# VH-VL binders against Lon protease homolog 4, chloroplastic/mitochondrial (LON4), part 42

Target 1, 223 residues: Lon protease homolog 4, chloroplastic/mitochondrial (LON4), of Arabidopsis thaliana (Mouse-ear cress) (q9m9l7r79to301)
Amino acid sequence: VIALPLPHKPLIPGFYMPIYVKDPKVLAALQESRRQQAPYAGAFLLKDDASSDSSSSSETENILEKLKGKELINRIHEVGTLAQISSIQGEQVILIGHRQLRITEMVSESEDPLTVKVDHLKDKPYDKDDDVIKATYFQVMSTLRDVLKTTSLWRDHVRTYTQACSLHIWHCLRHIGEFNYPKLADFGAGISGANKHQNQGVLEELDVHKRLELTLELVKKEV
Key: E = the ipSAE of ESMFold2; O = the ipSAE of OpenDDE; V2 = 0.75 times the mean of E and O plus 0.25 times the DockQ between their complexes.

## First folded at step 17 (VH-VL; framework fv_mosunetuzumab)

Design f3 (at its last look DockQ between E and O 0.03; V2 from the best seeds 0.00; counts 0 for: pae O 8.3 > 2, placed apart)
Fold by ESMFold2, look of step 17:
Structure f3 (fold): chain C 223 residues (1-223), chain A 122 residues (1-122), chain B 112 residues (1-112)
Amino acid sequence: as target 1 above (223 residues)
Amino acid sequence: EVQLVQSGAEVKKPGASVKVSCKASGYTFTDYYIHWVRQAPGQGLEWIGWIDPYDSGTKYNEKFKGRATLTADTSTSTAYLELSSLRSEDTAVYYCAREYDYYGSGDYFDYWGQGTLVTVSS
Amino acid sequence: DIVMTQSPDSLAVSLGERATINCKSSQSVLYSDNKKNYLAWYQQKPGQPPKLLIYWASKRESGVPDRFSGSGSGTDFTLTISSLQAEDVAVYYCQQYDSYPTFGQGTKVEIK
């Protein structure tokens, strides 16, 4: 897949994310991928730059435009997300997150656009009927229902979910009641106010119980 | 009633390719992984790989990586195994199997297809 | 890759008697964080696909008779048929799912 660096937050499965692609070679490759009915890329959060003090937004744009090949692959997290290329309008590309990926090796020595081989990750199996994980699941569910009922902030965050409730929260409350354990964890993390490191931690956690526990901590902050 | 119905037996020459289908019914196709497992005559079971029909994610046993391709068609609820560069040792019954219970919940299988015999002979 | 080894390869048991099948994994399939053993057992009759009997080492699948039970932990597991019936003549496989699925080589159970 084409490796797309994300400067600000990871792409969580089930969510839309707009990104801005300034490099015309990368844009052309994404347009070609969509035309060939293979509209997927890998989306990977950019690692923090130790020298990035006070002017990080401008330097982040410059880094995205200048880093290629081996230098870029060393600056992105190795765990990211299979991203569907939903639309391209000018430099804006809309991504839809699907599943976790892990980079295994770089493909292109020309370094432009960066292309990587990936493993498609799968959650570690769990026993949904085990009392401990089941209790955590329902606590996340209950907390999310409270947050969705009591705050209007949900509209901004929930609108980026691909199976979104209409504008009305009662549809959302019914919809999340049908989520399996990992989907609930991802949804909760994605609508929380978590920073990029917390969300990257959720994305990387393949133990579903641990992922639910991480999400519970994030959602509790909203109550 | 959950069912996995596979395509019929195939006879192939060495070097050819085969594509085995597995049509699912009685459940939401995109909610469960489909695994492929084969069994050579008189031998045990060998895992080939899985596909997630929801996003087309796949994983392969390294023995088959490069020769096996797993795909799914959600409009027909059908999973496919394509195996290329066939050898006589690929003669086996090929099964599709559904993961138990929940999407991503386990790599054990509650429903199996009836099997498809692929014979590779010169 | 986790290698699963069954013993014996073949077992002849009188009707109504106990049949015992052992399965050994090359590394532990016990995940310490959830304390679950990632081990399943299957029954396969001639001309049929495998049928799930046991999962999580000891939990019986719905519709499986009470005479089938699983036990063991870590690397050593046992399938027990407490009172063998004629319909239990089959090949039995263990399978781990702590990593990519791998199967034991099978144990054929016959009536003496």
Scores: ipSAE 0.609, ipTM 0.833, lowest interface PAE 2.1, mean pLDDT 86
Fold by OpenDDE, look of step 17:
Structure f3 (fold): chain C 223 residues (1-223), chain A 122 residues (1-122), chain B 112 residues (1-112)
Amino acid sequence: as target 1 above (223 residues)
Amino acid sequence: EVQLVQSGAEVKKPGASVKVSCKASGYTFTDYYIHWVRQAPGQGLEWIGWIDPYDSGTKYNEKFKGRATLTADTSTSTAYLELSSLRSEDTAVYYCAREYDYYGSGDYFDYWGQGTLVTVSS
Amino acid sequence: DIVMTQSPDSLAVSLGERATINCKSSQSVLYSDNKKNYLAWYQQKPGQPPKLLIYWASKRESGVPDRFSGSGSGTDFTLTISSLQAEDVAVYYCQQYDSYPTFGQGTKVEIK
């Protein structure tokens, strides 16, 4: 897959993310992927440089433009997200996150665009009937209910995918039945105001219970 | 017609447990949260907790955590409240109530059970 | 938890006269996402469960007479009975639902 660097936030499964791709070669490659009915890329968070936390968005973008090939692969996290290329308009690309990926090797011989082989990551086995994980699940649910009542963060984003949820996103989503354990963890993280490192931590956690715990801590801060 | 029908009055000793039932009918049981509210004689309304019959998710008033247990049986469309370690102060009419939920619009109780008197006396 | 405070605790009104009950919340119950006040009013007659009268601060439940109306926003709410009837003798409760549902202490309405 084409590896797309994300400078500010990892792509959480179930969420969409607009990105701007300035490199014509990368854009062309993405367009080609769509044409070949393979509308997927890998989205990977950039690793922090000592100066990256204080850098302006413009500076980060400039850095991204300069990173190619091996340099780029060394600057992105190994774990990212399978991203469906939903649309391309000019330089704006809309990505939809599906599942976690891990880079296994670099495939592209050329520096641009970066193409990698990936493994699709699966959650570790868990007992859905375990009382402890259930308890954590319900705590997350309860907290999210409160958060969704009080905060507008990412609410509009979620609503775009659930048109029926016009009045109250929480109850609407409940009826859709999308909130299994792993999805809930992802959802909570996605709507939280957590920083990119925290979100990356959630993305990388394949233990569902631990991921729920991480998410719980994140959403508690939103209340 | 939507109805919530509760079990009959209970008399218990201090330290005992009581389980009150609430049978729902006239609607899809799993589509609505069931809340429990009690009212001591001559007093106001006190919220105990809610259960989501869909997945048996629950939330409790901190005051009742550890003593109250909410359950739901989808096969019979019945919600249950069990209260343990009963005290004289637990003497009250206990109500189940449906939370209105239509595409996320709700957070009020549109239907109530008739109430169950639980008397705790030595 | 949001504390709900009603005033007065009791009210005696003549038949046909207006009855006004106030409810104040310790925090706003207006949610910005849908611009709704999650405030409800209930009527409770002796030996009966509470009955929903008003939801979302001002919407009448089906079957509720027009003489009942709710108003207010944020932290201050009012239930008005424009013309008190004999069957309106009851205790009235306001209720909010934020993180947890809470009720006012109730207002007893009697005929003067």
Scores: ipSAE 0.012, ipTM 0.528, lowest interface PAE 8.3, mean pLDDT 86
ESMFold2 (binder alone), look of step 17: mean pLDDT 92; pTM 0.932

Design f4 (at its last look DockQ between E and O 0.03; V2 from the best seeds 0.00; counts 0 for: pae O 9.3 > 2, placed apart)
Fold by OpenDDE, look of step 17:
Structure f4 (fold): chain C 223 residues (1-223), chain A 122 residues (1-122), chain B 112 residues (1-112)
Amino acid sequence: as target 1 above (223 residues)
Amino acid sequence: EVQLVQSGAEVKKPGASVKVSCKASGYTFTDYYIHWVRQAPGQGLEWIGWIDPYDSGTKYNEKFKGRATLTADTSTSTAYLELSSLRSEDTAVYYCAREYDYSGSGDYFDYWGQGTLVTVSS
Amino acid sequence: DIVMTQSPDSLAVSLGERATINCKSSQSVLYSDNKKNYLAWYQQKPGQPPKLLIYWASKRESGVPDRFSGSGSGTDFTLTISSLQAEDVAVYYCQQYDSYPTFGQGTKVEIK
């Protein structure tokens, strides 16, 4: 898959993320992917550089433009997200997160768009009937309900990185309370105001219970 | 082509259990919720529950809680409905259905299995 | 639970004539944020599963003839067959999906 660096936030499964791709070659590659009925890319958070934490969005973008090939792969997190290319309008690309990925190999060594081999990550097995995980799940749900009551106040923040649930919040809300632990964890993390590192931590956590715990901590801060 | 193919008709005694299968093909099995809906002869549609094949999350109609069990096998792209403690009133055609869920646009069932008749009789 | 009530229970219409089926929900199925009505219509022919016709109250599913149309908002919805064809003989169901899906009792459409 084409590896797309994300400068500010990892792509959480289920969420939409608009990105701007200035490199014509990358854009062309993405467009080609769509034409070939392979409308997927890998979205990977950029690792912090000593200079990047304090850099403006514009500076980060400039840095990204300079990173190609092997240099880029070394600057992105190994774990990212399978991203569906929903639309391409000019330089704006809309991505939809599906599932976690792990880079296994770099395929392209040239200045061409970074292409990588990936493994699709699966959650670790868990007992959905376990009382402890259930309890955590319900705590997350309860907290999220409280947060969502104030969603109008966070509308701008939520709109910036809109999960399918954000675009169709009612669709997701109607499933709240169900034993869908991974999705709830992802959803909570996605709508939280958590920083990129915290979100990356959630993305990388394949233990569903632990991921819920992480999410719980994040959403509690929103209340 | 998206297809949901269900197992064949079943005849059961009261008190027995039945397990109906629904094999999905033509799409990524884990990307869509599978719902189960039944229809008694000459009656309307009654929702039983749904399963998320991705993580086996489930939701049940309260009416069937404790008696219906939904499962999914991702290796075979097959969803299962098991209904225990069968009663004559459980005689119905049971359908599996895919919930359309593209970019959060669920809420309706775009593909259905052909149905499985379960007859409960003494 | 949101209760869906269709009217009439049965309808006989001449070929080429308009058929109108109404569906009422006990609660609004309009989501205020996106202004979508989470209402779908299905057609079920004898011995077959239901077939999706309309979703979001007014959007036709792919492959559905133009003679089928959905309208309405909130709690009142209508399925219209502008010119009934022989192949349209079926039972039609409305369906909502709030916390969980519920169906109307069905409307049987026959040729007069």
Scores: ipSAE 0.011, ipTM 0.525, lowest interface PAE 9.3, mean pLDDT 85
Fold by ESMFold2, look of step 17:
Structure f4 (fold): chain C 223 residues (1-223), chain A 122 residues (1-122), chain B 112 residues (1-112)
Amino acid sequence: as target 1 above (223 residues)
Amino acid sequence: EVQLVQSGAEVKKPGASVKVSCKASGYTFTDYYIHWVRQAPGQGLEWIGWIDPYDSGTKYNEKFKGRATLTADTSTSTAYLELSSLRSEDTAVYYCAREYDYSGSGDYFDYWGQGTLVTVSS
Amino acid sequence: DIVMTQSPDSLAVSLGERATINCKSSQSVLYSDNKKNYLAWYQQKPGQPPKLLIYWASKRESGVPDRFSGSGSGTDFTLTISSLQAEDVAVYYCQQYDSYPTFGQGTKVEIK
């Protein structure tokens, strides 16, 4: 897949995300990919800068904006999201998140745009009828209902969810009651206002019970 | 009510390809993974891979990676297994199977297709 | 790869008697965090696809007679048919799902 860096937050499964692509080669590759029967790319959060340019390039921000090839693969998180290329209008590309990916290998270091091999990740199986995980699920559900009733944030964040909620609280409250366990965890994290590191942690957690626990912590802070 | 109906038996020569279909009915096709499993005559079961019909995510047993291709057509609720570069050892009954529950509730299979015999002979 | 080994390969049991099938995995399929054993059992009759009997090592699938029971943990598992019926003549497979699915080689159950 084409590797797309996300500068500010990870793409959570089930959510739309607009991105702006300035590199003409990347944009052309995305347009070609969109014409395919399965128009997908990989969306990966940029790492925080862990090092300074000791040669004192005051243009370190420009490097983040112009990353490609091997420089880019070293600067993105290994776990990201399979992103459907929903639309391209000028430089704006709308992505829809589908499932977690893990980078296994760079295809070519000289290639622009960066293309990587990925594993398609699957959540670790769990027993949905087990009392412990079921209790956590209902705690998340209850907390989300409280958040949706007590804050206007749902109108902005929920509007970016692809399959469930609209502008009306009753629609959203009814629809989240139908979510399965991982979908509820992803939804809660996606609307929670969590910082990028917390959301990346949720994205990387394939144990659904642990993911629900992470999401519960995030949504409790909204109440 | 849930049914997985597979295409009919195939006879192929070594080096050819085969494409087996698995038409689903009685449930929401995109909610459940489809796995493919084969059984050589008189032998046990061997897992080939899974596909998520919702987003076409796939995973393959390394033995078949590079020769097997899993696809799904949501408009017809049909999953496909294509196996290329056939060898006589690929003679087997090929099954599609539905994962018990979507979202990783388990990688065990509650509904199976009737099986498709693929015979590879000269 | 998690290798699943069944014993015996073939078993002859008189009608109404107990049949016991063992399954051993090369690695533990018990996930300590949720305390679940990722182990299923299937029955396959001649000319038919496998039929799910047991999952999570001991939980019986709906519609499966209560003479079928599963037990064990970690690496060692057992399927028991408490009173063999004529319709139970089949090949039985264990399957792990802690990682990508692998199956035991099968145990053929016959009437003595």
Scores: ipSAE 0.594, ipTM 0.815, lowest interface PAE 2.2, mean pLDDT 85
ESMFold2 (binder alone), look of step 17: mean pLDDT 92; pTM 0.933

Design f5 (from r6 with heavy chain H35E; at its last look DockQ between E and O 0.68; V2 from the best seeds 0.00; counts 0 for: pae O 2.3 > 2)
Fold by OpenDDE, look of step 17:
Structure f5 (fold): chain C 223 residues (1-223), chain A 121 residues (1-121), chain B 112 residues (1-112)
Amino acid sequence: as target 1 above (223 residues)
Amino acid sequence: EVQLVQSGAEVKKPGASVKVSCKASGYTFTDYYIEWVRQAPGQGLEWIGWIDPYDSGTKYNEKFKGRATLTADTSTSTAYLELSSLRSEDTAVYYCAREYDYGSGDYFDYWGQGTLVTVSS
Amino acid sequence: DIVMTQSPDSLAVSLGERATINCKSSQSVLYSDNKKNYLAWYQQKPGQPPKLLIYWASKRESGVPDRFSGSGSGTDFTLTISSLQAEDVAVYYCQQYDSYPTFGQGTKVEIK
């Protein structure tokens, strides 16, 4: 897949993220992917040495323009997200996150675009009927409910950035009769105001219960 | 009733490719991973890989990487296994199976009836 | 890869008697955080696909008779058929799913 660096925030599964791609070669490659009915890329957060939380947008863009090929692969996190290329308008690319990826090797010999082989990651097995994980799940749900009640901006944020949740937020969070723990964990983290490191930590956590715990801590800070 | 129905037996020459289909019914196709396992005659079970029909995500046994291709057609609720560069040792019954639940683990609650693939010169 | 080893390779048991199959993993398949053993048992009759019997080492799949039970933890597991029935003639496989799925070599259960 084409590896797309993300300077400020990792792409959480279930969320969409607009990015700007200035490199015409990368844009062309993404367009080609869409034409071939393979509309997927890998989205990977930049490491701290490549970007800082205090860096301006212009500075980050400059850094991204300079990083190519092997240099770029060394500056992105190994774990990222399978990103569906939803739309391309000019330099704006809309990505939709699906699942975690791990880079296994660099494929492209040229500097642009960076193409990598990836492993699709799967959550560790868990018992959905386990009382402990259920309890944590409900705590996350309860906390999210509280946050959404208190802050209208959060509701708007959820509707804007979660395609699946645009119509029915609670249906997205919880299916009647079903417990979708991993999606809730991702959702909570994605709408939280957590920094990129915290979000990356959530993205990398394949233990669903641990991920829920991480998410719980993040959403509690929003209350 | 959940059912996985596979395509019929295949006979192939060494070096050829085979594509086995697995049609799912009785449940929402995109809600469950499809796993592939093969069994050589008189032998045990060997895991090949899985596919998520929702986004066509895949994972392969390293042994089959480069030769096995898993695909899914959501419009027909059908999963496919294509195995290329066939060898005599690829002679086996190939099974598709549904993972028990999304994220619950790599154990399989429903299986296809199996597809015998014979590779012979 | 985690290697699964079953014993015995074959077992002949009289009708109504207890059948015991052992499975050993090369590594522990016990997940310490949730105390679950990532171990399943399957039954395979001739010309049929495997059928899930047990998951999480000891939980019976729906529709599986009570005479089937799974036990064990860590690296040592056992499938027990308390009273062997004619319909139980099959090959049984253990499978771990702590890592990439791997199966035991199978144990053939026959009637004496």
Scores: ipSAE 0.148, ipTM 0.714, lowest interface PAE 2.3, mean pLDDT 87
Fold by ESMFold2, look of step 17:
Structure f5 (fold): chain C 223 residues (1-223), chain A 121 residues (1-121), chain B 112 residues (1-112)
Amino acid sequence: as target 1 above (223 residues)
Amino acid sequence: EVQLVQSGAEVKKPGASVKVSCKASGYTFTDYYIEWVRQAPGQGLEWIGWIDPYDSGTKYNEKFKGRATLTADTSTSTAYLELSSLRSEDTAVYYCAREYDYGSGDYFDYWGQGTLVTVSS
Amino acid sequence: DIVMTQSPDSLAVSLGERATINCKSSQSVLYSDNKKNYLAWYQQKPGQPPKLLIYWASKRESGVPDRFSGSGSGTDFTLTISSLQAEDVAVYYCQQYDSYPTFGQGTKVEIK
């Protein structure tokens, strides 16, 4: 897949994300992939450089414009998201998140756009009937229902979710009880006000109980 | 209620390809992985790979990489295993299976009836 | 790959007597974080697909008779049929799902 760096937050499964792609070679490659009727790329959050404390959007865009090939692969997180290319209009590309990916190697056809081989990741099996994980699941669900009912801030975040409940908040209040455990964890993290490191942590966590616990922390802090 | 119905037995020549279907009913097809397992005559079980019908994510046993292709058609609730460059040692019963509880689908509570694929001259 | 080894390969047991099947994994299938053993047992009768009996090492699948029980942890697991019935003649497989699935070679259970 084409490796797309994300400067600000990871793409959570189930969400739309607009990105802006200024490199014409990358845009051309994405357009070509889209013609294949199942157009996919890998979307990977840029690594935070602990020795360089920069959070400027100009600095992030500057890094993104300069990074190619091997330099880019070293600056993106190894775990990202299978991204469907939904539309391309000018420099705007709309991505839909599907599932976690892990980079296994660089494909050195060209450094621009960076192309990587990936493994499609699968959540570690869990016992949904175990009382401990079940209690965590219902606590996340109950907290999300309270947030969606009582605050308008998170309702704006719900609009970027791909399922029908994003059309109206009352549909979400009815439908989140039907989410399976990983979907509830992803939904909660994706609509929360979590920073990129917290969201990347949720994305990387394949233990569904731990992922629900991470999401619960995020949701409780926002209540 | 949950049912996995596989396509019928096939006889193939070496070098050919086979495509086995697995039609699911009685549950929401996109909510569960479909796993493929084969069993050579008189032998044990060998995992081939899984597919997530929701997003077409796949994983293959390394033994089968490059020869096996897993696909799913959500409009018909049908999963497919295609095995290419067939050899005599590919003679086996091929099963599809799914998980009973949701999770990641790595243990199998419902199995198809099996599809015998015979590879012979 | 986690290699699953069953013993014995074949077992003859009189009706009403206890049958014991062992399964050993090449590495632990106990996930310490959730304290679950990622181990399942299947029954396969001639001409039929496998049928799930036990998962999480000891949890009996719905509709499976009480005479089937699973035990063990880590690398060593046991399937016990407390009172063998005629319909229990089958091949039994263990399977781990701590990583991608691997199966034991099977244990054939027959009436003595």
Scores: ipSAE 0.555, ipTM 0.797, lowest interface PAE 2.3, mean pLDDT 85
ESMFold2 (binder alone), look of step 17: mean pLDDT 92; pTM 0.929

